# Designs tried in a protein design chat: VHH binders against EKC/KEOPS complex subunit cgi121 (cgi121). Part 168

Target 1, 174 residues: EKC/KEOPS complex subunit cgi121 (cgi121), of Schizosaccharomyces pombe (q9p7j3)
Amino acid sequence: MILPLFPETQVHVFVYENVSNCAAIHEQLISQNPIYDYAFLDAATILYKKQVYSAIIRALEDRRDEQMKTKTIHSEVILSLSPKTEISSAFRQFSMTKKSKNIVVVKIDSKLTEEEEFERLDKLVEGNRVEFSDEELQKLIDFKVLKKNYKLDPSTLENPLASILSSIALRGYS

## First folded at step 16 (VHH)

Design ze82 (from zd4 with P105I; framework vhh_7yz9_2)
Fold by ESMFold2-Fast, scan of step 16:
Structure ze82 (fold): chain B 174 residues (1-174), chain A 120 residues (1-120)
Amino acid sequence: as target 1 above (174 residues)
Amino acid sequence: QWQLVESGGGLVQAGGSLRLSCTASGFTFSSYRMGWYRQTAGNEREWVALIAKSGRIDYADSVKGRFTISRDNAKNTVYLQMNSLKPEDTAVYYCTARLYDKYGITEDYWGQGTPVTVSS
């Protein structure tokens, strides 16, 4: 996908369900294996495509402005999903865990085409790829996790999109 | 060889103030984003305040309004003025210097850390 504010930045987003090797992937992430330089998100935390895009845009803005808080653009995407500024909390809230079953994977600035990234990622992830769509994401979300992460009021639960996007865009101002 | 040398840490009573300094050598200071992170026992290193070469400043919510970051390019020094200190500000404070290209961080340097203890 091409973002209007970052037209030269390549963005690929992949969704996998029924992943059986999350523990192995998590081990590679802890060891900082460069092959695994992606944002690996727990799909239980993602309700909308716009949620992911908003975090990507915020991370790219922080990179442009030389204000990344984390080491990579991919970890910055994870931080940018959080309404708070604390790195540890953001990673606990949104990152894939050893017990995750469904994941969202983001790649920014790949030297590979989307098809080549797909082929590479399919070797790393033992699961079923599904379309990156609101419909598919809504099958994988955990609303208890979503409510906790964004501190959603009962009144916003019926249509949380605007609240989530505002939390991402206005992080650090409320 | 590059160096980041922190100073100004120590023991202070709640409500007090400290000024941390970090002097850089071995690289072109004015080209780098400078910053302060802190780490408490058992936790990951958390960012506190960042200042870009453009002069843009970001503060973590926990310190906003109490801490002030500034830089002096002529002295190759970044400062953190800490006011209204609380026991929860107790941590080892780390100075960092980062160089960016259009794709992100190209160089990342860290100081040895300076301990700050805030007593109740």
Scores: ipSAE 0.637, ipTM 0.870, lowest interface PAE 1.6, mean pLDDT 90

Design ze83 (from zd4 with T106I; framework vhh_7yz9_2)
Fold by ESMFold2-Fast, scan of step 16:
Order: structure tokens, then C-alpha cells, then sequence
Structure ze83 (fold): chain B 174 residues (1-174), chain A 120 residues (1-120)
């Protein structure tokens, strides 16, 4: 995607279902292996493409303004999905875990094309790739997790998009 | 801890039948809409059959008249009876459970999938 405020930034988003090696990926992330420098999100937490893009935009704004709270742009994306600025909480709520089954993978500042990142990720992720679309994400979401992460009440749960985007945009300001 | 455990998949000849089962634990099965989806290699997941808490049933056009979904609340199990199988039914089949309140879906669960291969 080309972001209007960040036209020089390369952004790729991939969705995998039925991933069998999440424990192995998690070990590489904990050891900070540079080959795994992506934001690995649990798909149970992502309902809309706009949710992911809003977190990416917020992370890029924080990097531009020298206000990042984490050490990498990919960690900043994970933090930016959270309505709070507490890093450990954001990672517990949105990051893939050893028990994750479906994941969303974000790459920022890629020196590779989308197809080349795809080839690279296929060697790292043992799962089935699906389209990054609202339809596919809605098959993988856990609404109980979504409700908890964004503190949604019954009045917002029917159409949560605006509340989610507001939570991401206003992180640290409300 | 919730679980959805699928069984009954395998290899079958065209024209044959298979019965898939999905047993749920860790939630109030009778309150959930149950269903079956399938995914072919390289393609998106597609819905096959859904059965609501009320017993209302919906089928995808590709399986109408050949597949039958049913549920047994006493056994916490949803079934997919697959008859007149075709090679194009070859896929990984996924069991799903969804809870609704008056504002929409509030909880989703997915099984790990069970492979079905239909030979010609």
C-alpha cells in the first residue's frame, strides 16, 4: 500500500491461517533474530484492514516525530494497536503467541517487493496464505478478544470500526 | 479452555460418502451457531453449511442436496453428512462456533481442520 502521508514507505501485510509453527516463530522473536523483523499479530485481534493501517500510520507518525516508545517500527505497530501506551500489555493483547493459529504479518521499510517478501515469509511461516481483506479477517477474529482489547460495550460492538480507529488514533491522549 | 475437535475426514472415492463430526468443550454448545467451512489449496476459505441455535440451516449452493448439517446438543457435537462426493469437494474442512447477542457476534471459535480427499 502507498500511504498518503508516507509515500516513500514500503508497507506489506500478509495473513496466514492454520499456522503450525507459531511456537518456533515465537522463540525467534524472543531471541530477537533479525530475520524475523516483522510485526507478528494474532489474527484473533484484527477485524478490519483499516485497523492495521491505522496502527501503521500511528507508528510512522511517532517515528517521524521521534516519539517511538519501542525499539523497532514493527514493535511500534503492535503498541499502536493498543488504546494504552503500556508496552507489555499491548504485546500480550495483540502479538502472536506460541498458541496462535492465525496471524497477520506486517513489514515496513522492506527493501524487497511484495512477491519477494512473500517468498521469504513462506520459508518462515508454516501455514496457508489468505487475502488481506475484511472478509478473510472476519473469519479469523475472536470477538471476545476484540471486545476486551478495545473495551467495547454492546452499543459499539455491532459496528466497532469507528471505536477501534478512535482508540488507535487517540492512544496516549485520552 | 475451549476446544473444537474435528474427526471423520480421509480418503474416499467419487460418489462415496463421509460423515464429519466436531465435538465442542469449554463453552455452552447449545447457545452457539455451528458450522462448516472448507479450504482448497491456494484458495480462500468458503462456508459450506451453518446451523443456528434455533435449528435454522443454510447451505452453500455448491453442496445443496448433497450435504446435510445437523447438531446434537446432548453430545455437544455438530455433524456434516457428505453424500455424492466429487473430486472438487477435496479440501480441509473446518468446524466453527459463533455466539451472538442482540448487537451481533461476540465470540468465535475455529477448529484445526480435517482433510478430505476425493479420488476420481
Amino acid sequence: as target 1 above (174 residues)
Amino acid sequence: QWQLVESGGGLVQAGGSLRLSCTASGFTFSSYRMGWYRQTAGNEREWVALIAKSGRIDYADSVKGRFTISRDNAKNTVYLQMNSLKPEDTAVYYCTARLYDKYGPIEDYWGQGTPVTVSS
Scores: ipSAE 0.000, ipTM 0.074, lowest interface PAE 21.8, mean pLDDT 83

Design ze84 (from zd4 with T106V; framework vhh_7yz9_2)
Fold by ESMFold2-Fast, scan of step 16:
Order: sequence, then structure tokens, then C-alpha cells
Structure ze84 (fold): chain B 174 residues (1-174), chain A 120 residues (1-120)
Amino acid sequence: as target 1 above (174 residues)
Amino acid sequence: QWQLVESGGGLVQAGGSLRLSCTASGFTFSSYRMGWYRQTAGNEREWVALIAKSGRIDYADSVKGRFTISRDNAKNTVYLQMNSLKPEDTAVYYCTARLYDKYGPVEDYWGQGTPVTVSS
């Protein structure tokens, strides 16, 4: 996928359902194994493709502007999904956990093709890959989690896209 | 070799103010993003305020409106003005310098830390 504001940046997004080894993946992430240098998100927190893209764009803007709060671009994507600039809260809200069943995986600055990244991830993730689409994401979302993470009022919950995107893009500019 | 020398920490009562300073040597200060992180016992280091070489500033939500970061490139110094201090601001404060290229961070430097204790 090519981002209009960052056409030189390689971005791959993968969605996996029914993942059986989230505890093992989480252990590798805690040990900071470089093979696992991806953003591993809990799919229960992601409703739209644009939500993921907005977080990626914000992370890339922060890298360009020398304002990254975390050590890696992938951890910066996780932070950028949060409406607040608190690292521990963002990771608690959006990162994959040992109990996750469905995940969204983001790779930035890959030197590999999409097919090669899938081959690599297929060895790490024990689950079924599905299309990165709004339709597939809607099957995996937890609306209670989404409402809590973005502080959505009942009036905005019926069509939350603009509110979510605004929260991501304007984070910290209040 | 590089150095980051921190000063200004200490003991202060809730509602008080402190000004932290960090003077850098041994690298091109004006090219680095400067910042302040803090750490309490048993917890990971968390960011407080960052200032880019362009002058762009970001604050953690917990300190917005109370703390002010600034830099003086002529003196190779970054400052953190801390107002309306709360007991939960008690931590060791670390000065940091980071160099970026187009792919992200390439160099990180950390000071030794300066303790700040806020009594109730």
C-alpha cells in the first residue's frame, strides 16, 4: 500500500482471526525479539481500515518531525491509535494480549514484498489470514472496547469514523 | 566524548516549582531532539516533554499546562520549568538527546538523572 504523504514508505497490513498462539507471540514481544518487529494490535479495537492508516500516518509524521515518543516506528503506530499521549495506556488499550483471538499486524519499512512478509508471519502466527477490509474488521470489533478507548458518546457510536480519525490526527494538539 | 549534565532537582512542597537544566557537550546539540523522561521505582521510564530541532514541542497529558520545555542552542541547554507540582510528579528526571535520519532514531544519549521529590 502506498500512502500519498509518504509514497516512499513500504506498508503492509495483515489481519488474522482465530489465533491460537497469542501468548507465545506476546512472550516474544516482551523479550524484544527483533524477528517480531511489527505492530501487533488486538482486532477488538479496530473498526476501519482508515483507523489503522491514520495511526500509521501520524507515526510517520512524528518520525519525520523527530517527535517519536517510543523507540520503534511500530510501537509509535500503537501509541498513535490512542487519543491520549500516554504510552502505557495506549499499549494496554490497543496491543495484542495473551488472551487476544484476532489480531491486526502492521509492518512499516519492510525490505520484503507482501508475499514474503506473509510467508514470514505465517511461521509466527497460528491463525487464519483474512482480507484487510472494513467488512472483515467489523466481524472482529468489540464495540464496548471501541467506545471506551475513544470515549464515544451514544450519539457518535452509530457513525464513529470522523470522531476516531480526529482523535488520532489531533492527539496532543488540545 | 558526549556528556549530558543535569541540574535543578530537589525537594519541594506540593504546589511549588522547580526548573531543571541539562547542558550538552560533545555533539552538535542543535541537530538533536531534546527531551525529558521520568522514572519511579519499579516502573518503566515515561516521557514528559520533547522539543525537536525545529522547536516543535510535545507534552505528556499528565503535565500539559503545568510544565514548559525550552531550549537554548547557543548554550547547548534544554530546560524543564515545572509549575504546580504534585506528589505524583515525584520521580528521577532524565535528560535525553536523540538524532534522527529519514528512517528514524539513529543515536540516543541519556543523562544520569536528577531526583525530584514533591511532598504533600
Scores: ipSAE 0.449, ipTM 0.765, lowest interface PAE 2.2, mean pLDDT 89

Design ze85 (from zd4 with T106L; framework vhh_7yz9_2)
Fold by ESMFold2-Fast, scan of step 16:
Structure ze85 (fold): chain B 174 residues (1-174), chain A 120 residues (1-120)
Amino acid sequence: as target 1 above (174 residues)
Amino acid sequence: QWQLVESGGGLVQAGGSLRLSCTASGFTFSSYRMGWYRQTAGNEREWVALIAKSGRIDYADSVKGRFTISRDNAKNTVYLQMNSLKPEDTAVYYCTARLYDKYGPLEDYWGQGTPVTVSS
């Protein structure tokens, strides 16, 4: 994927259903194993492709401007999904957990092609890869989780995209 | 050897003000992003305010409108002016310095922390 504001940055996003080894992946993330240097998100928290893109763009802006709050670009993507600038809350709300079943995986600054990253991830993730599309994400979302994470009222749940994108883009500025 | 020396912490009543200072030595202060984090017992450090080498400033939502970060490159010092203090602002406050390259952070320096207690 090519981002207009960051055309030199390689970005890959993968979606996995029915992942059976989330507990094992979580242990590798806690141990900071460098081969797991990706943003592992719980798919229950992601409704739109644009939601993920907005978080990636925000993280890249913060890196460019030397304003990253976390140590890695992948951790910054996780933080950037949150409407607030609270690191621990963002990670609790959006990161994959031992109990996750469906995940979204983001890789930034890859020197590999999408196919090569897929082959690498396929060895780490025991699940079924599906298309990164709004249709597939909508099958995996938990609307109760989404409502809680973005503080959505019933009227905004009818068309939440603009509210979610505003929350991500304006985090820490208003 | 680098140093970050914090001062200005202490005990203050709710609604009061404190000014924290952090003086740096042993590195090129003007090239580093400076910032303040805070930590309560049993919790992870949380970001409070950051100021880039360009002067760009970001605040955590919990402190916006109450705290002001500033830097003085001639004095190698970063400041945190804390107004309208609340009991929930009670924490150990840490000064930080970070150097970046194109790919992200290169160096992180942390002070020893200065305690702030806000009584009700």
Scores: ipSAE 0.474, ipTM 0.793, lowest interface PAE 2.3, mean pLDDT 90

Design ze86 (from zd4 with T106S; framework vhh_7yz9_2)
Fold by ESMFold2-Fast, scan of step 16:
Structure ze86 (fold): chain B 174 residues (1-174), chain A 120 residues (1-120)
Amino acid sequence: as target 1 above (174 residues)
Amino acid sequence: QWQLVESGGGLVQAGGSLRLSCTASGFTFSSYRMGWYRQTAGNEREWVALIAKSGRIDYADSVKGRFTISRDNAKNTVYLQMNSLKPEDTAVYYCTARLYDKYGPSEDYWGQGTPVTVSS
């Protein structure tokens, strides 16, 4: 995928349902294993493709401007999903956990082709890969988690896209 | 060998001010993004303020309007002016330096940390 504002940057997003090895993946993330250099998100927190893209764009802007708050571009994507940009809070809210069942995985600046990334990632994740689409994401979202993370009221929750995107784009800058 | 040496921490009453300094050696200071993070016992390290080599500045919401970050490239020093201090600002403050190349962050350096205690 090519982002208009970052045409030189390769971005791949993968969605897995019914993942059985989240605890093992989580241990690799805690140990900072370079093979697992991806943003591993809990799919319960992601409702739209645009939500993920907005966080990616924010992270890339912070990298361009030398303002990344976290160690890697992938951890910056996780931070960028949060409206407050507090590192510990963002990771608790959006990162996969040992108990996660469905995950969204983001890779930025891969040295591999998309097909090679598919082959590598499919070996790391024991689950069923599904299409990265709003339809598939809507099957995996937890609206209680979404409401809590973005502080949505009942009226906003009926059509939350604009509120979520504004939270990602305007946090700390508004 | 690179070094980051922090100073200026200490005990201060709520509403008071402190100025933290961090002096760098062993690398080209003017090429690095500088910053301050803080850590409270039992919690993870959180960012406070960042200043890019361009001079672009960003602040955590909790310190906006109270803290000011600045740098002096001639002295290889980054500063954090802390005003209107609150008990919740009590933490160990860490200086950091980060080099960015065309692939993103390439080097990270951290100071030893300087404690700040704000009494009520």
Scores: ipSAE 0.596, ipTM 0.862, lowest interface PAE 1.7, mean pLDDT 90

Design ze87 (from zd4 with T106D; framework vhh_7yz9_2)
Fold by ESMFold2-Fast, scan of step 16:
Structure ze87 (fold): chain B 174 residues (1-174), chain A 120 residues (1-120)
Amino acid sequence: as target 1 above (174 residues)
Amino acid sequence: QWQLVESGGGLVQAGGSLRLSCTASGFTFSSYRMGWYRQTAGNEREWVALIAKSGRIDYADSVKGRFTISRDNAKNTVYLQMNSLKPEDTAVYYCTARLYDKYGPDEDYWGQGTPVTVSS
């Protein structure tokens, strides 16, 4: 993926269904194993490709402006999905947990090709890869989780895209 | 080598004010993004206010409108003016410095922490 405002930034996004080893991955993330330097998101929280891209763009803007709140660009992506500025809240809302079954994995600044990253991730993730598409994401979303995370009104929940994107872009700007 | 020395914490009543200061040595202060994080018992550190070398400032939602971050490059010092303090602001406040290069942030420098207790 090529981002117009960040043309030199390599971005890969992968989606996995029916992941059986989320607890093991979570332990590696807690231990800060550098092999796991990715943003591991719970797919129950992601409805659109644009939602992920908006968070990536926000994280890259904060890196460019020297205003990242978290330690890594990948943790900044997780924070950037949240409508709130609290780091712990964002991680509880969007990051994968030991109980997650479907995940979205983001890699920024890879020195590897998409194929090589897939080969690496295939060794780390015990699940089935699916296409990163709105169609596939809609099969994995939990609308109750989405509503809580973005504080969506019932009327907005029928077509939440604009509300989600504005929440990501305007976080902290009120 | 490098040091970050914090001061200005203490006990204050709700609605009161405190000014925290953090003086840096051993690195080129003007090149670093400076900031304040806080930590309550049993929780991870949360960011409070950040000021880039450009002067750009960001505030966490919980403190916006009440806290003001500023820096004095001549004195190698970053400040946090805390007004309208609430019991929820009770925490250990940490000064931090971060260098950015073209590949992103380098390792953070952290102070020892300054306790702030807001009674109510």
Scores: ipSAE 0.635, ipTM 0.866, lowest interface PAE 1.6, mean pLDDT 90

Design ze88 (from zd4 with E107D; framework vhh_7yz9_2)
Fold by ESMFold2-Fast, scan of step 16:
Structure ze88 (fold): chain B 174 residues (1-174), chain A 120 residues (1-120)
Amino acid sequence: as target 1 above (174 residues)
Amino acid sequence: QWQLVESGGGLVQAGGSLRLSCTASGFTFSSYRMGWYRQTAGNEREWVALIAKSGRIDYADSVKGRFTISRDNAKNTVYLQMNSLKPEDTAVYYCTARLYDKYGPTDDYWGQGTPVTVSS
């Protein structure tokens, strides 16, 4: 995938359902094991491909502008999904937990091909890989979680895409 | 060799003001993104205000409109002007300096922290 304004940046996004080892993955993330240098998101929080891409673009813009709030580009993606600026809140809202069942995994600056990342990641994640598509994401979303995370009201809930993208792009800038 | 020296913390009443200063030595200050983070007991460190070498500024929602970050490259100093202080602003404030390459931070320096207590 080639992003506008970031054509040299390698980006891969993977979706796994029915993951049985989220507790083990979470332990590796807490210990900051470099093998697990990815953004591990709870799929219950992601409705659209554009939602993930908007967070990636925002994180890359903050890296370009020397305004990253977190230590790594992957943690910056997690922060960038949040409509709020608080780091701990963003991680509570969007990160995979020990109890997660379906996950979205983002890799930025990979020196590997998409196929090589699949081979590597399939060894770390005990679950079923599915297509990164709006159709598959809509099977995994929790609308109560989405509504809470983005403060969606009745006027925005029926077509939340624009509100979600604006929340991501304009966070902290008002 | 590198050093970040913070000053200006203390005890202040709600609604008051404080000005924090952080003076850098041992690196090329003008090339670094400067910033302030804070940490309350039992909580993780949160960012407050950032200023890039370009002069680009970002503020956390909790301080926007009340705090002002600025830098003086001639003095190798970054400042945080804190106005309309609230008890919730009580924390240890940390000065930070970051150098970036195309893949992210290459250097990440932290001060020792300066305590700020805001009485109700």
Scores: ipSAE 0.703, ipTM 0.892, lowest interface PAE 1.3, mean pLDDT 90

Design ze89 (from zd4 with E107F; framework vhh_7yz9_2)
Fold by ESMFold2-Fast, scan of step 16:
Structure ze89 (fold): chain B 174 residues (1-174), chain A 120 residues (1-120)
Amino acid sequence: as target 1 above (174 residues)
Amino acid sequence: QWQLVESGGGLVQAGGSLRLSCTASGFTFSSYRMGWYRQTAGNEREWVALIAKSGRIDYADSVKGRFTISRDNAKNTVYLQMNSLKPEDTAVYYCTARLYDKYGPTFDYWGQGTPVTVSS
């Protein structure tokens, strides 16, 4: 995707169902293996494509303004999904865990094509690739997790898009 | 050779104030984003306040309105004025300096840390 405010930035987003090796991936992330330099998100936390793109845009804005709170752009995407900027809380809320079953993977500044990234990720992720679409994401979301992460009341859960995007975009402006 | 030296930590009672200082040497201070992070025993470092070379400032929600970050490029020093301190602010405070290029962060320097204890 090409972002109008960041036209030189390459962005790829991948979705995997029924991943059987999340524990192994998690160990590689803890060891800071550079091969795993991606944002690995728990799909239980992601409802819309726009939610992911809003976090990417926020992370890129913080990189542009020299205000990144975390070490890498991929870590910054994870932080940017959170309505508040507590690093440990954001990682616990949105990152893939050893027990995750479905994941969303974000790559920024790839030197590879989308097809080449798929070939690389297919070697790392033991799961089924699905389309990055609202339809597929809505099959994987956990509404209890979504409610907790964005502090949504019951009335907002029926149409949460605006509240989620506002939480991401307005973080630090209140 | 680069150095970041923190000072001003100590023991203070709840509601009190402390001013932390961090003096840099061995690099072009004015080119770096400066910041303060804190760490409690058994937890990862959390960011507290950042100040870019442009002067743009960001605060963590937990300290907004109570803490003030500032920098003095002539003295190669970044400051954290901490007011209305709470027991939850008890941590080791770390000064950091980060250089950015067009691809993002490059050099990321950390001080040794200065302890702050806030008694109830």
Scores: ipSAE 0.606, ipTM 0.866, lowest interface PAE 1.8, mean pLDDT 90

Design ze9 (from zd4 with S31T; framework vhh_7yz9_2)
Fold by ESMFold2-Fast, scan of step 16:
Structure ze9 (fold): chain B 174 residues (1-174), chain A 120 residues (1-120)
Amino acid sequence: as target 1 above (174 residues)
Amino acid sequence: QWQLVESGGGLVQAGGSLRLSCTASGFTFSTYRMGWYRQTAGNEREWVALIAKSGRIDYADSVKGRFTISRDNAKNTVYLQMNSLKPEDTAVYYCTARLYDKYGPTEDYWGQGTPVTVSS
């Protein structure tokens, strides 16, 4: 993926369904194992590719402006998905948990090619890799979770894209 | 060796004000992003206010309109003016200094913390 405002930043996004080892991955994240330096998101919270891209762009803007609230660019992506500024709330809402079944994994500033990251992640994640596409994401979303995280009205749930993107872009400005 | 020394904490009644100061030594203060985080017992540290070397400022939703962050590069000091204090603002407040290169944070320094107690 090439971002117009960040053309030299390497970004890879991977989607896994039916993951059986989320508890083991979660343990590695808590212990801050550098091998697991990725943003591990619960796919139940992600409806669109643009949702993920908007959070990545926001995180990169905060890095550029020296305003990151968290320790790593990957944790900043997780924070940037949230409509609120509170770090702990964002992590509860969007991060993979021990009970997650489907995940979205983001890698920024990879020293590896996309193919090499695939090889590495396939060894860490015990699940089925699927295409990062709106079609695949819509199979994994939990609309109850999405509604709660973004405070969506029932009518907005039928076309929530603009509301979600505004929530991400305008966090902290309202 | 680097050092960050916080001061100005204490006990204050709801609706009152406090001014926290954090003085830095051992690094080039003007090149660092400065900030304030806070932590309540049993909870993770949350950010409060950040000020970049450019002067750009961000506030957490919980303090926006009530707190003001500022810096004085000549004195190597960052300040947090806290107005309209609420019992929910009771926490240990930590000063932080962060250095960035083009790839992100390269250095992260933390003070020892200063307690603030707001009585109802």
Scores: ipSAE 0.721, ipTM 0.894, lowest interface PAE 1.2, mean pLDDT 91

Design ze90 (from zd4 with E107Y; framework vhh_7yz9_2)
Fold by ESMFold2-Fast, scan of step 16:
Formats: structure tokens, sequence, C-alpha cells
Structure ze90 (fold): chain B 174 residues (1-174), chain A 120 residues (1-120)
């Protein structure tokens, strides 16, 4: 993907279904193993490609402006998905847990080629890789989780995209 | 060596005000993004207010309109003016200094923390 404001930034997004080793991955994340420096998201929380892109753009804007609230660009992506800029809340809402079954993985500023990054991640994740597409994401979403995370009402739930994107873009601002 | 020295914490009644100060030494203060985080018992550290070397400021939703962050590069000091204090603002407040390179945060320095207690 090409980000108009960040054309030099390498961004790779991977989607895995039926992941059997989420508990093991979670332990590596808690121990801050550098090999796992990715944003590991619960796919139950992601409905659109644009949702992920908007969070990435927001994280990159905060990095550019020296306003990151978290320690890494990847944790900043997780924070940026949340409509509020509360770190613990955002991680509770969007991060992969030991109980997750389907995940979205984001890598920013990879020193590897896209192909090398795919090969590396495929060895870390015990699951089936699927395309990063709205079609595949819509098979993995939990609409109750989405509604709760973004405070969607019945009128918004029919077409939630604009509401979700506004929540991401306007978080922490009036 | 680098140091971040915090002052201004204490006990105050709800509705009152406190001004926290954090004076830095041992690094080029004007090149660092400065900020304040807080931690309540049993919870992880949360950000409160950030001020970049450019002067850009961000506030957490919970303090916006009540707290003001500012910096004085000549004095190597960052301030947090806390007005209309609430019991839920009770926490240990941490000063932080972060250096950014082209790939993001590099050095990340933290103060010792200063307690703020707001009585109901």
Amino acid sequence: as target 1 above (174 residues)
Amino acid sequence: QWQLVESGGGLVQAGGSLRLSCTASGFTFSSYRMGWYRQTAGNEREWVALIAKSGRIDYADSVKGRFTISRDNAKNTVYLQMNSLKPEDTAVYYCTARLYDKYGPTYDYWGQGTPVTVSS
C-alpha cells in the first residue's frame, strides 16, 4: 500500500485465521522479544482495510510530530485504533490475546523485503494466511465487539465505515 | 549523567490547583519531546500531556481543558499546571523526555515520580 503522506514508509499487513499458537505469541510480546516487533491485532475488531490504514496513518503522524504516546510505532498503531487515547483501554480493546483465533499483523519500517517479511511471519504464526481484503476481514469480525469498541448505535451500524474512520482520525481532539 | 528532577506534588482539595515542574540536566533539553504520565495503584502508566520540541501539544481526554503543559528551554524545565483537580487525578506523576530520530523514539528518560493526592 502507498500512503500519500508517508511514501517512503514500508508497510506490510498480514491476516491469519485459525491461529493455534496465540498464547505462545502473547508470551513473546509480554517478554518484549524484538523478533515479535509487530502490531498483533485481534481480527474480531477489524472490519475494513481502511480501518487499519487510518490507524497506521495516525500512528505515523504522531511519530512525525514527535507525539507518540506509546514506546513503539507498532504499539502506537494499536492505540490509534481506539476512539480514546487511553493506552490500557486501547490494548484491551484491540490487541491479540492468548484466546484470540484470528489476527491481523502490521509491520512498519521493515528492513526486510515484503517477501522476506511474509516468510518470517509465516514461521512465527501457526495459522492460515489469507489476503488482506475487506472480504476476508468481514469473515473474521465480531460485530458485537466492533459496536462496543466504537460506540456504534443502530443507525450507524448499517454503514459504520465513516464513523470508525472519524473515531480514529479525531481521537484525542475536540 | 542525565537527570529529571520533579517537584510540586502534594495534597490538595478537590477543585484546587497544583503546578508540577520537571528540570532536566545532562542532555540537550530543546531537542527532546517532554511529557507527563501518571500511574494509579493497580493500573499501568497512562499519558497525560505531551509537548514536542516544535511546541505542539497533546492532552489526554481526561485532563483536556483542566491541565496545561508548557516548557522553558532556557531553564530546561517542563511544567504541568493542574486546575480543577478531581479525586480521580490522584496518582504518581512522571516526567518524561524522549528523543526522536527518523525511525521514531530513541532515548526515553523518566523521572522518579511525584505523588499527587486530591481529597474529596
Scores: ipSAE 0.646, ipTM 0.876, lowest interface PAE 1.6, mean pLDDT 90

Design ze91 (from zd4 with E107L; framework vhh_7yz9_2)
Fold by ESMFold2-Fast, scan of step 16:
Structure ze91 (fold): chain B 174 residues (1-174), chain A 120 residues (1-120)
Amino acid sequence: as target 1 above (174 residues)
Amino acid sequence: QWQLVESGGGLVQAGGSLRLSCTASGFTFSSYRMGWYRQTAGNEREWVALIAKSGRIDYADSVKGRFTISRDNAKNTVYLQMNSLKPEDTAVYYCTARLYDKYGPTLDYWGQGTPVTVSS
């Protein structure tokens, strides 16, 4: 995928449902195994493709401006999903957990094609791939989690997109 | 060998002020993004304030309006002016220097940390 402000940056996003080995993946992430250098998100927290793209764009802006708060571009994507600046809160809110069942996986700066990344991830993730689309994401979202993470009121929940995108874009400025 | 030497920490009462300093040697200070992180017992390090070589400054929500970061390239020093200190600001404060290339961070340097205790 090509981002207008970052046309040379390779970005791949994958969605897996019914993942059975999240505990094993989590252990690899804690041990910082370089094979698992991806942003592993809990799909319960993601409602729109634009939500993921906005976090990626924010992370890439902070990389460009030499203001990343975390160690890697992938961890910066996780931070960038949060409306708050605290790193630990962002990871608790958006990262996959040992108990996650559906995940969104982001790869930035891949030297591999989308198909090659699929083949690699299929060896790491024991689940079913689905299309990265608003339709598929809406099957996996948990609205209670979304409301809590973005502090949405009941009226905003009917059309939360603008609120979510503003929270991501204005993190640290609000 | 690079060095980051922190100073200015200590014990202060709530509502007081402290100024932390971090002097760098062994690398081209003006080329690095400088910053301050802090760590409380039982928690991971959290960022506090960052200043890029471009002059862009970012503050964590918890310190906005109370802390000011600045740098002096002639002295190879980054500062953190801490005003209106709260007990929640009690932490070990770490100075950091980060070098970027076009693909992202290439080098990260960390100081040894300086303790700040804010009494009620």
Scores: ipSAE 0.737, ipTM 0.899, lowest interface PAE 1.2, mean pLDDT 91

Design ze92 (from zd4 with E107Q; framework vhh_7yz9_2)
Fold by ESMFold2-Fast, scan of step 16:
Structure ze92 (fold): chain B 174 residues (1-174), chain A 120 residues (1-120)
Amino acid sequence: as target 1 above (174 residues)
Amino acid sequence: QWQLVESGGGLVQAGGSLRLSCTASGFTFSSYRMGWYRQTAGNEREWVALIAKSGRIDYADSVKGRFTISRDNAKNTVYLQMNSLKPEDTAVYYCTARLYDKYGPTQDYWGQGTPVTVSS
């Protein structure tokens, strides 16, 4: 996808279900292996494509404005999903864990095409790639996790899109 | 070699105020984004306040309305004015300086930290 405010920025988003090697991936992230320079999200936390893109746009705005709170653009995407401004809270809420089963993977500033990133990620992730679509994400979401992360009441949980997007876009602005 | 020297930490009573200062040397201060992070025992560092070279400011939700960040490029110093202090503000406060290029941070400097204890 091409982002209107960042047309020169290459963005690729991949969704994997039934991933068997999340513990191994997690260890590579802890060791800061540059091959794993992606945002690895737990799919249990992502309901909409727009949710992911809103977080990407916010991270890119903070990079442009020299206001990134974390060390990398990919970790800034993870932070930007959270309605709070707390780094550790955001990472606990949205990052993949050793026990994750389905993941969303974001790559920003790739010098590779989407197809080339497919080939690279398919070697790193032991799971089934599915389409990045609202329909596929809806199959992987955990509504209890979503409700807790965005503090949704029962009435907004029926149609949470606007609330989620507002939480991401307006986070940190008074 | 670069240095960031924090000062102004100490013990203060709840509801009180404290002003932290961080003086930089060995790099072009005016080109760097400056900021304050804090860390409590057993927890990861959290950001508190950031000020870009443009003067654009951002605050963590927990300190909005109570803390004010400012910078003086002539003195190579960044400040954190802390008002209405709470016991929850007890932490080691770290000054940071960050240089950006088009792709993000290229240099990230940290001070040694200054302890702040807020008691009732």
Scores: ipSAE 0.653, ipTM 0.881, lowest interface PAE 1.4, mean pLDDT 90

